# Ledger of designs, part 67: VH-VL binders against q9umr5

Target 1, 268 residues: q9umr5
Amino acid sequence: SYKPVIVVHGLFDSSYSFRHLLEYINETHPGTVVTVLDLFDGRESLRPLWEQVQGFREAVVPIMAKAPQGVHLICYSQGGLVCRALLSVMDDHNVDSFISLSSPQMGQYGDTDYLKWLFPTSMRSNLYRICYSPWGQEFSICNYWHDPHHDDLYLNASSFLALINGERDHPNATVWRKNFLRVGHLVLIGGPDDGVITPWQSSFFGFYDANETVLEMEEQLVYLRDSFGLKTLLARGAIVRCPMAGISHTAWHSNRTLYETCIEPWLS
Short names: E, the ipSAE of ESMFold2; O, the ipSAE of OpenDDE; V2, 0.75 times the mean of E and O plus 0.25 times the DockQ between their complexes.

## First folded at step 3 (VH-VL)

Design ga31 (framework fv_mavrilimumab; at its last look DockQ between E and O 0.92; V2 from the best seeds 0.00; counts 0 for: pae E 4.6 > 2)
Fold by ESMFold2, look of step 4:
Structure ga31 (fold): chain C 268 residues (1-268), chain A 123 residues (1-123), chain B 111 residues (1-111)
Amino acid sequence: as target 1 above (268 residues)
Amino acid sequence: QVQLVQSGAEVKKPGASVKVSCKVSGYTLTELSIHWVRQAPGKGLEWMGGFDPEDGETVYAQRFQGRVTMTEDTSTDTAYMELSSLRSEDTAVYYCATQYYDIRTGRYPFDYWGQGTMVTVSS
Amino acid sequence: QSVLTQPPSVSGAPGQRVTISCTGSSSNIGAGYDVSWYQQLPGTAPKLLIYGNSNRPSGVPDRFSGSKSGTSASLAITGLQAEDEADYYCQSYDSSLSGWVFGGGTKLTVL
């Protein structure tokens, strides 16, 4: 029988948005128990990411307990950051495949409709003033905002991304790294036509330098220092990169070819 | 204020077709998705199909594929459901209902319903 | 039989609390699909009562509440009133049928 699949959604999502993904899984892996976690839906997806991590942790515990052979995570957009934090903070997770579906793993430096809705007069160049404040960090978007022109503010103010990346000193770095490294496979999915994740290479742990030139994962300090285990995972052959062009941000979970190429092989 | 007004009752013979209309007021069809649900006398609700705004196309329940067609005329803000090859078990009240995205909750409720159209199939 | 199972009837006295269950499977409620509830008074169209498991539209009294757990959902009605006498239907999405599904309905009688 196939391992259960847990789906963690992104910003302003609902479980219905994943219906095509669930249908693909039912067709190719009949009998698989798939659960889309219906927490922090709609505007509740703007709550602080640590609050979301706590709520999703409580939801996954009984699912993992009923599946001692392991589970798979499929985590979309903002949900991929929630899932990575789960893998770090849970000393008892049994995740085999962590499938990161167009997630801003190294952060976001680009405008979005939801950002305009929340901060209508703001532009990406000035959002650091909002996001790197205590009240800005109460919004999930600001928890992974990564302004390449204000690294000192990012490192000082980020309550989420700088911590899970091991970019700010904290005493749990060794434990979080150990927990994260228990994952079987890390599957990174994204592409140049996404239109929302900026830079799109954030889905592969790439990001801008101060000149807005994209440095790939292997050029990032967090990789070179192996601060949370990326270098170790890559050396084990546990990182799978699956880029695909021609897919917009909201279409990753409704594209059959993407599913067959990048997701299906990892749903053992 | 959204209102859905359906066409009047119809009596049909087996093997015929019926076309039920649903006119939208207060919003336009470009803003809302219309679904169709039927209810046989004394029985429960059965989803037949509707326009899915995420897919950008009409989807039909498996049971009705091949004999139902759902269309929309945005110039008159009117949706239509046509059911062919009618049988006596197709006797039912046919409802149209709206579906739209609620950004506050991230949900797609079936929130406004038409008054229903009785279709009777008898020989 | 219906993909979502409801009791065919429930009853209660005025002022009491009643609950109506809706039992699904791993392909619908258990997959994480949300549950909506509809009230149908005799001779009228269904009216949305609850959506997204627990959200009330404007105009629905707070004595109606919904919840979901595992593969099941529940509608609770407190302070039961005579005008609550109606048929109640749950609804969800089913990935194996690729479509929306309704429960068989529950007739609520106010004694």
Scores: ipSAE 0.314, ipTM 0.735, lowest interface PAE 4.6, mean pLDDT 90
Fold by ESMFold2-Fast, scan of step 3:
Structure ga31 (fold): chain C 268 residues (1-268), chain A 123 residues (1-123), chain B 111 residues (1-111)
Amino acid sequence: as target 1 above (268 residues)
Amino acid sequence: QVQLVQSGAEVKKPGASVKVSCKVSGYTLTELSIHWVRQAPGKGLEWMGGFDPEDGETVYAQRFQGRVTMTEDTSTDTAYMELSSLRSEDTAVYYCATQYYDIRTGRYPFDYWGQGTMVTVSS
Amino acid sequence: QSVLTQPPSVSGAPGQRVTISCTGSSSNIGAGYDVSWYQQLPGTAPKLLIYGNSNRPSGVPDRFSGSKSGTSASLAITGLQAEDEADYYCQSYDSSLSGWVFGGGTKLTVL
């Protein structure tokens, strides 16, 4: 029988958005127990990411306890960052496949309709003034705002992303790395037509340098220093990269070809 | 405020078709998804289908696939539900309802309902 | 049969508390889909009473509350009033049917 699947949604989202994903799983892996975590939905998705990590942790513990052979995580958009932290803070997780579905793993730096709704007069060039304040860090979006032109402020002010990526020191970093390395597979999915995640290569641990040139994962200091285990996972053969063109940000969980190519093979 | 006004009662013979209308005011159809739900006399609510804005298409419940067609005229803000090959068991009150994405909660409730249209199928 | 199971009837006296259950399965409530509740007064269309498990639309008094746990949801009505006599329906989404599903309905009688 198949391992249970736990789904963690994204910004301004909820469980209904994943109806097509659950249909695909039911068709290809009938009998799979799939649970979309019905927490931090809609506006509550703006709560600080550490608060969300605690709530999702409480929800996944009983599911993992019932599945001694392991579970799979499918984590969409902002939810991929929640799952990154979840895997680091849980010293007893039994996650086999962690499927990151177009998540800004190195952060976000782009003008999107979501940002314009929240900060109508702000451009990506000046959002650092709000996000890197103590007030701004009370919003999930600002927890992974990564301005490549103010990297010193990002490293000093980010209460979430800089810490889980090991870009700034934390007392728990060694334990977080050990816990994260328990994962069986890290499946990274994303693509150039997403339209929201900027740069789209952030879904594959690539990101802008100070000139807005994208450097891929293997050129990142985080990878080179093996800060939370990416280099170790890659050497172990545990990182899967599955880019796909032609898919917009809200379509990753509802595209059958994407599911069959990038997700289905990892749901054993 | 949103209001849904449905067409009047209909009496049909078995084998006929019926087309019920639902006029939306207060919002435009481009901002809402319309769903259809029926209720046989003395029985519960049964979902028939509705527009899925993510897919850009209408989804029908399996029981009604092939017999029901749901359309919309955005120029008049009117939704339609046509049910063909009518049987006596299709006697019911037919409701239209709006489904709206509530960004505050991330939910998709059926928040406004029409008054209902009684369709009687008799021989 | 209905996909979501509700008791056919429930009763209480004015001022009392009643609870109406809605039992689903792993393909609907158990899969994480939220639950909405609708009140249908005799001869009228259903009205949204609770959505997203526990949210009240404008105009619904706080005597009505909703909750969800596991594969089940509950509607609680405190301080029962005669005006609360109605049929109550729960609703969720079902992945096996690829569609919305309603409970069979519960008739509330205020004695």
Scores: ipSAE 0.775, ipTM 0.893, lowest interface PAE 1.3, mean pLDDT 92
Fold by OpenDDE, look of step 4:
Structure ga31 (fold): chain C 268 residues (1-268), chain A 123 residues (1-123), chain B 111 residues (1-111)
Amino acid sequence: as target 1 above (268 residues)
Amino acid sequence: QVQLVQSGAEVKKPGASVKVSCKVSGYTLTELSIHWVRQAPGKGLEWMGGFDPEDGETVYAQRFQGRVTMTEDTSTDTAYMELSSLRSEDTAVYYCATQYYDIRTGRYPFDYWGQGTMVTVSS
Amino acid sequence: QSVLTQPPSVSGAPGQRVTISCTGSSSNIGAGYDVSWYQQLPGTAPKLLIYGNSNRPSGVPDRFSGSKSGTSASLAITGLQAEDEADYYCQSYDSSLSGWVFGGGTKLTVL
């Protein structure tokens, strides 16, 4: 039998957003128990990411307990960060494939429709004034806002991304790294035509330097220092990078070709 | 605010076709997703198909594939449902309904319905 | 043969609490798809009562509530009133059918 699949949605999503994905899994892997977690939907997805991590943890624990052979995680957009944090705080998870579906794994720094909706009068160049304040960090989007021009504020004020990345020292960094390294495979999916994740390379742990030049994963300090295990995972062949062009942000979970190429191979 | 007004009752022979209309007001047709649901006398609701705003296309229930056609005229804000090869079992009240994306909840509710169109198929 | 299973009928006296169950499978409710509920008064079109498992549209009293667990959902009506006498339908999405599905309906009688 196939291992159970747990799906974690993105910003403003619900289970309906994944109707195609569930259909594809049912067709190609009949009998697979797929669970789209119905937590923090709609506006509730704006709640602090650590709160979301706790909620999702409570939901996945019983699923994992019933699947001693392991489970697969498919985590979309913002959900990919939630899942990474989840796997960092859980010392007893049994995740085989962690599929990060167009997630801002190294953070976000770009103007998007989401930002315009929340902050209609703010530009990305000034969002640090809001996001790196105490009240700003009460919004999920600010929890992974990564301003390359205000690195000091990011490192000191980011209550989520800087911590799970091990960029700011904290007493749980070693344990979180150990926990995250329990994953069988880390599957990173994204592409240049996403239109939301900025830069799109963030889905592959690439990101801007101080001059807004995009550097790849292997050039990032979190990799070089192996702060949360990326270097170790790569060394053991546990990281899969699956870039695809021609896919918009809202289509990653609905594209058949993407599913067959980047998702299906890791659901066995 | 949104109103759906459907065409009048129809009486058809077996093997014939019927085309029901649904005129939208309050909002434009391009702002709404129209679905069709039927209900046989004394029976439950059955989804037939509808426009999926995320896919940008009309999706039909498998049971009606090849026999139903749903179209829209944006110039008149009118949606149509045509059912061919009619059978006695197709006797039912046919409803059009709207589905929209609610960003607050992240859901797609069916919150507005037409008054229904009775279609009777008899020899 | 509705994809979602409901009891054919339920009854209650005014002021009482009644519940209507909706049982699905691993390809719909059990997969995490949302459940909606509709109220249909005699001779009228269905009216949206609950969507997204537990959300109420404007105008729906808070004595109506919805919940979901596992492969099943439930509609609860507290403070039952005479005007609540109607047919109630649950709705969800089914991945195996690639479409929306309804329950068989439940006739609620107010005694």
Scores: ipSAE 0.084, ipTM 0.687, lowest interface PAE 3.4, mean pLDDT 93
ESMFold2 (binder alone), look of step 4: mean pLDDT 89; pTM 0.921

Design ga32 (framework fv_mavrilimumab; at its last look DockQ between E and O 0.83; V2 from the best seeds 0.00; counts 0 for: pae E 2.9 > 2)
Fold by ESMFold2, look of step 4:
Structure ga32 (fold): chain C 268 residues (1-268), chain A 123 residues (1-123), chain B 111 residues (1-111)
Amino acid sequence: as target 1 above (268 residues)
Amino acid sequence: QVQLVQSGAEVKKPGASVKVSCKVSGYTLTELSIHWVRQAPGKGLEWMGGFDPEDGETVYAQRFQGRVTMTEDTSTDTAYMELSSLRSEDTAVYYCATQYYDIWTGRYPFDYWGQGTMVTVSS
Amino acid sequence: QSVLTQPPSVSGAPGQRVTISCTGSSSNIGAGYDVSWYQQLPGTAPKLLIYGNSNRPSGVPDRFSGSKSGTSASLAITGLQAEDEADYYCQSYDSSLSGWVFGGGTKLTVL
């Protein structure tokens, strides 16, 4: 039988948005128990990411307990950051495949419809004033805002991304790295036509330098220092990169070719 | 404020077709998804199909696939459901209902319903 | 019969609390899909009562509440009134059927 699959949605999402993905899994892997975690839907997805991590942790514990052979995570957009934090904070997780579906793993530095809606008078060059404030850090989108031109503010103010990346000292860094490294495979999915994740290479742990030149994962300080285990995972052959062009941000979970190419092989 | 007004009751012979209309007022069809639900006398509610805005097409319940066609006329804000090859067990009240996905709440109920159209199939 | 299982009937006296269960499976409620509840008075169209598992539309009294756990959902009615006598249906989405599904309905009788 197949391992259970847990799906964690993104910003302003619902479980219904994933119906096509669930249908694909049912067709190719009949009998698989698939759960989209029905938490922090709609505007509740703006709550601080640590709050969401705690709520999602409570929801996954009974699912993992019923599946001692392991589970898979499929985590979309903002949900991929929630899932990476889960893998770090859970001493007892049994995740085999962590499938990161167009997630801003190294952060976001781009104007989006949601940013324009939330902060209509601000441009990406100004959002550090809002996001790197105590008030701004109460919003999930600011928890992974990563302004390459204000790295000192990012490192001091980020309550989430700088911590799970091991960019800022904290007492749990060694334990979180150990927990994250228990994952069987890290499957990274994204592409140049996403239109939301900026730079789109953030889905592959790439990001801008101070000149807005994209440095890929192996050039990032967090990789070179192996701050949370990326270098170790790559050396084990546990990182799978599956880029695909032609897919917009809202279409990753409703594209059959993407599913068959990048997701299906990892749903053992 | 949103109102769905359906066409009147119909009596049909087995093997015929019926086409039920559903006129939307207060909103336009381009703003809402229309679904069709039927209820046989003394029985429960049964979803027949509806428009899926993500796919840009109508999806039909498996048991009606091949017998039902759902269309929309945006110039008149009227949705239609046509059921062919009628049988006596198709005798039911046919409802149209709206579905709206509220991005702020993340919810998607069938929130407004038409008054229903009785279709009787008898020979 | 119905993909979502409801008791055929429930009853209660005025002022009491009643609950109506809605039991699904891993392909519907258990997959994380929302549960909605509809009230149908005799001879009328269904009316939305609860959506998103626990939310009330405007005009629905707070004595109606909904919850979801595992593969099941519940509608609770406190302070039962004669006007609550109706049929009640739960609804969700089902991935194995690729469609919306309703419970078989529960007739609530106020004694």
Scores: ipSAE 0.525, ipTM 0.818, lowest interface PAE 2.9, mean pLDDT 91
Fold by ESMFold2-Fast, scan of step 3:
Structure ga32 (fold): chain C 268 residues (1-268), chain A 123 residues (1-123), chain B 111 residues (1-111)
Amino acid sequence: as target 1 above (268 residues)
Amino acid sequence: QVQLVQSGAEVKKPGASVKVSCKVSGYTLTELSIHWVRQAPGKGLEWMGGFDPEDGETVYAQRFQGRVTMTEDTSTDTAYMELSSLRSEDTAVYYCATQYYDIWTGRYPFDYWGQGTMVTVSS
Amino acid sequence: QSVLTQPPSVSGAPGQRVTISCTGSSSNIGAGYDVSWYQQLPGTAPKLLIYGNSNRPSGVPDRFSGSKSGTSASLAITGLQAEDEADYYCQSYDSSLSGWVFGGGTKLTVL
């Protein structure tokens, strides 16, 4: 029988947003137990990411315990960062495929309607003043704000992303790396027409340098230093890259062609 | 405030079609998703279908697929449900209901309901 | 033959607590889909009472509360009043049916 699938949603989402994804899985892998974690929905998705990690951890433990052959994670948008941290903090996870749907793995640096709704007087160039304060770090969006023009502030103030990427020292870094490396496959999905994740290559561990030129994963210090295991995973053949054009941010979990091409092959 | 006003009771012969209307006020149809739910006398609620704004399509419950058509006239803010090939077991009160995305909870409740339209199918 | 199972009736006296269960399966509540509850007073249309497992719309008293665990949900009514006599329906989404589903309904009698 197929391994259970656990789905972690994104910003302002809920379980209903994934109805098409669950229908696709049922069609191609009938009998698969799929659980969308009904936690931190709507405005609660703005809670600090470490708080969300704790809550999602408590929810996944019993599911993983009941599945000795392993589980798959499908993690959308902000949810992909939650799953990054889950894989690092859990000494005993049995995740086979970690499928990241358009998640800002190296951070976000772009003006979006969501940011304008929350901070209507700010531009991406000025948001660092809010996000890199202790107050700003109480909001999930600011936990992965990565201003390439103020990288020193990002490294010092980020309470989440800089730590989980190993860009800032943490006492648990060695254990987090060991735990993350237990994953069977890291499946990265994203594309140029997303319209929200900026740069879109952040979904593939690429990001802006100080001139806003995108450097791909293999040129990042976190990869070169193997800070949390990306270089080891790539050498093991465990990283899958599946870019697709023509898909907007809210459509990654509801596009059949995307599902058949990038997700279906990794659900055993 | 949202109000849904439905058309009056209908009596139909087996094999006929019925078209029930639902007039929306206090909001526009472009801002809301309309769903249809029926209730046979003394029985429970049964979802028939509704508009899915994320897909831009109307979705019908499997047992009504091929017999039901749901349409909207945005110029009059009126939604319609037409059920064809009527049988006696189609005798029921038919409700329209709004569904909207509540951004603060991330939920999709059926938050406002019409008063219902009694459709009786008899010979 | 409803997809979500509710007891057909429950009863209580004024001031008491009653609980109405809603039992689903792995394709609906068990898959993570939230549960809404509707109150239908005699001769009227259903009214949204609880949505998203535990949220109350404006105007719904705090003596009504909802919860969800595993494949089941529950509606609790404390401080029972005569005006609460009605039919109560739970609702969720079902992935195997690709649609919304309702429970069979529970008639609450206030003695």
Scores: ipSAE 0.760, ipTM 0.887, lowest interface PAE 1.3, mean pLDDT 92
Fold by OpenDDE, look of step 4:
Structure ga32 (fold): chain C 268 residues (1-268), chain A 123 residues (1-123), chain B 111 residues (1-111)
Amino acid sequence: as target 1 above (268 residues)
Amino acid sequence: QVQLVQSGAEVKKPGASVKVSCKVSGYTLTELSIHWVRQAPGKGLEWMGGFDPEDGETVYAQRFQGRVTMTEDTSTDTAYMELSSLRSEDTAVYYCATQYYDIWTGRYPFDYWGQGTMVTVSS
Amino acid sequence: QSVLTQPPSVSGAPGQRVTISCTGSSSNIGAGYDVSWYQQLPGTAPKLLIYGNSNRPSGVPDRFSGSKSGTSASLAITGLQAEDEADYYCQSYDSSLSGWVFGGGTKLTVL
């Protein structure tokens, strides 16, 4: 039998957004128990990510307990960060494949429709004034805002991304790394035509330097220092990178070719 | 707010076709996703198909594939549902309904319904 | 025959609390798809009552509430009134059918 699949959604999503993905899984892996977690939907997805992590943890624990052979996680967009944090805080998770579906794993720094809606008068160059305040950090989007021009503010004010990345020292960094390394495979999916994740390389742990030049994962300090286990995972062949062009942000979970190429191989 | 006004009752012979209209007001047809649901006398609701706003295309229930056609005329803000090869079992009240995207919940509720069109199929 | 299973009928006295169950499967409610509820008064079109498992549209009294757990959902009506006598339908999406599905309907009688 196939291992259960748990799906974690992104901003303002619902389970309906994943209807095609579930269809594909049912067709190619009949009998698979797929659960799209119905938590923090719509506007509730704006709540602090640590609160979301706790909620999702409570939901996945029973599922994992009933699947001693392991489970797979498919986590979309913002959900990919939630899942990474989840795997970092859980010392007893049994996740085989962690599929990060177009997630801003290294953070976000770009003008998007979401930002315009939430902060109509703010541009990306000024959002640090809001996001790196105590008030701003009460919004999920600000929890992974990564301004390359204000690294000091990011490192000191980010209450989520800087911590799960191990970029800011904290007492749980070693344990979180150990927990995250329990994952069987980390499957990173994204592409240049996403239009939302900025830079799109963030889905592969690439990101801007101070000159807004995109550096790859292997050039990042979190990799070089192996702060949360990326270097170790890569060394053991546990990281899979699956880039695909021609896919917009809202289509990653609905594209058949993407599913067959990047998702299906890791659901066995 | 949104109003859906459907065409009048129809009486058809087996094997014939019926085309029901649904005129939208309050909002334009391009702003709404129209679905069709039928209800046989004394029976429950059955979804037939509708426009999927995320996929940008019309989707039909498998049961009606090849027999139903849903179209829209944006110039008159009117949606149509045509059902061919009619059978006695197709006797029902046919409803058009709108599916609206709520950004606060991230969901697509069916929030407005037409008054229904009775279609009777008899020899 | 319906993909979602509802009791054919429920009844209650004015002021009482009644619940209507909706049982699905792993391809719809159990997969995490939302449940909506509709009220249909005699001789009228269905009216949206609950969507997204527990959300109420404008104009729907708070004595109507929805919940979902596992492969099932439930509609609760508190402070039952005579005007609540109607048919109630649950709705969800089914991935195996690639479409929306309804329950068989429940007739609520106010005694």
Scores: ipSAE 0.531, ipTM 0.825, lowest interface PAE 1.4, mean pLDDT 94
ESMFold2 (binder alone), look of step 4: mean pLDDT 89; pTM 0.921

Design ga33 (framework fv_mavrilimumab)
Fold by ESMFold2-Fast, scan of step 3:
Structure ga33 (fold): chain C 268 residues (1-268), chain A 123 residues (1-123), chain B 111 residues (1-111)
Amino acid sequence: as target 1 above (268 residues)
Amino acid sequence: QVQLVQSGAEVKKPGASVKVSCKVSGYTLTELSIHWVRQAPGKGLEWMGGFDPEDGETVYAQRFQGRVTMTEDTSTDTAYMELSSLRSEDTAVYYCATQYYDILSGRYPFDYWGQGTMVTVSS
Amino acid sequence: QSVLTQPPSVSGAPGQRVTISCTGSSSNIGAGYDVSWYQQLPGTAPKLLIYGNSNRPSGVPDRFSGSKSGTSASLAITGLQAEDEADYYCQSYDSSLSGWVFGGGTKLTVL
């Protein structure tokens, strides 16, 4: 039988948003147990990411315990960062495929409708003043705000992303790396027409330098230093890159062609 | 306060069609999804279909696909449900209900209901 | 057969606690979809009682509470009153049917 699938949603999402994804899985892999974690829905998705990681960890433990052959994770947008941390903090996870759907793995630096709703008068150039304050770090979106023009502030103030990426020292970094490396496959999905994730290459561990030129994963210090295992995973053949054009941010979990091309092959 | 007012009771013969209306007040139709639910006498609630604003389309329960059509007139804030090829088993009270589709809430209950329209199918 | 299973009836005396179960499967409640509850008084339209598993709309007394665990949900009514005599329906979304589903309904009788 197929391994269970656990779905972790993104910013302002809920279980209902994944109805098409679950339909596709049921059609191609009938009998698969799929659970969308019904936690931190809607406005609660704004809670600090470490708080979300704790709550999701408590929810996945019994699911993983009942599946000795392993589980798959499908983690959308902000949820991909939650799953990154989850895989690092759990000494006993049995995740085979970690499928990251258009998640800002190196951070976010862009003006979007979500940002305008939260901070109507702020531009991306000014948001560092709010996000890198203690108050700003109480909001999930600020936990992965990565201003390439204020990298020193990002490194010192980010309570989440800089730590899980190994960009700033943490006492648990060695054990987090060991835990993360237990994943079977890291499947990265994203594309140029997303319209929200900026730069879109953040979904593939690429990001802006100080001149806003995108440097790909293999040119990042976190990769070169193998801070949390990307270089090791790539050498092991465990990283899958599946870019697709023509898909907007809210359509990654409801596009059949994307599902068949990028997700279905990894749901054994 | 949102209020839904439905059209009056109908008596139809087998094979006919019926079109039930649902007028929305206290809110605009463009900010709400309308769903249709029926209830046969002495029986439970059965979802027939409704508008999904995220997909931008109306979704019908498989049992009713091909027989039901749900439309909306935003100029009059009125939703319609037309059921064709009526059978005696279609005798029921038909309800319209609103679903507030607010991405920020993450919850999608059927929060307001019309008073119901009795449709009787008999020869 | 309804997709969500409820007991057909439940009864209690005034002041007592009653619980109404709603049993689903891996394609609905078990898949993570939230549960709403509706109260239907005789001859009236259903009224939203609980949404998002445990939230109460304005005007619903706190003696009504909801919970969800695994593939099931539960509605609890404490301090039972004569006015609570009604039919109660749970509702969720079902991914295998691609639609909203209701429980078969539970008739609450206040003795």
Scores: ipSAE 0.676, ipTM 0.851, lowest interface PAE 1.7, mean pLDDT 91

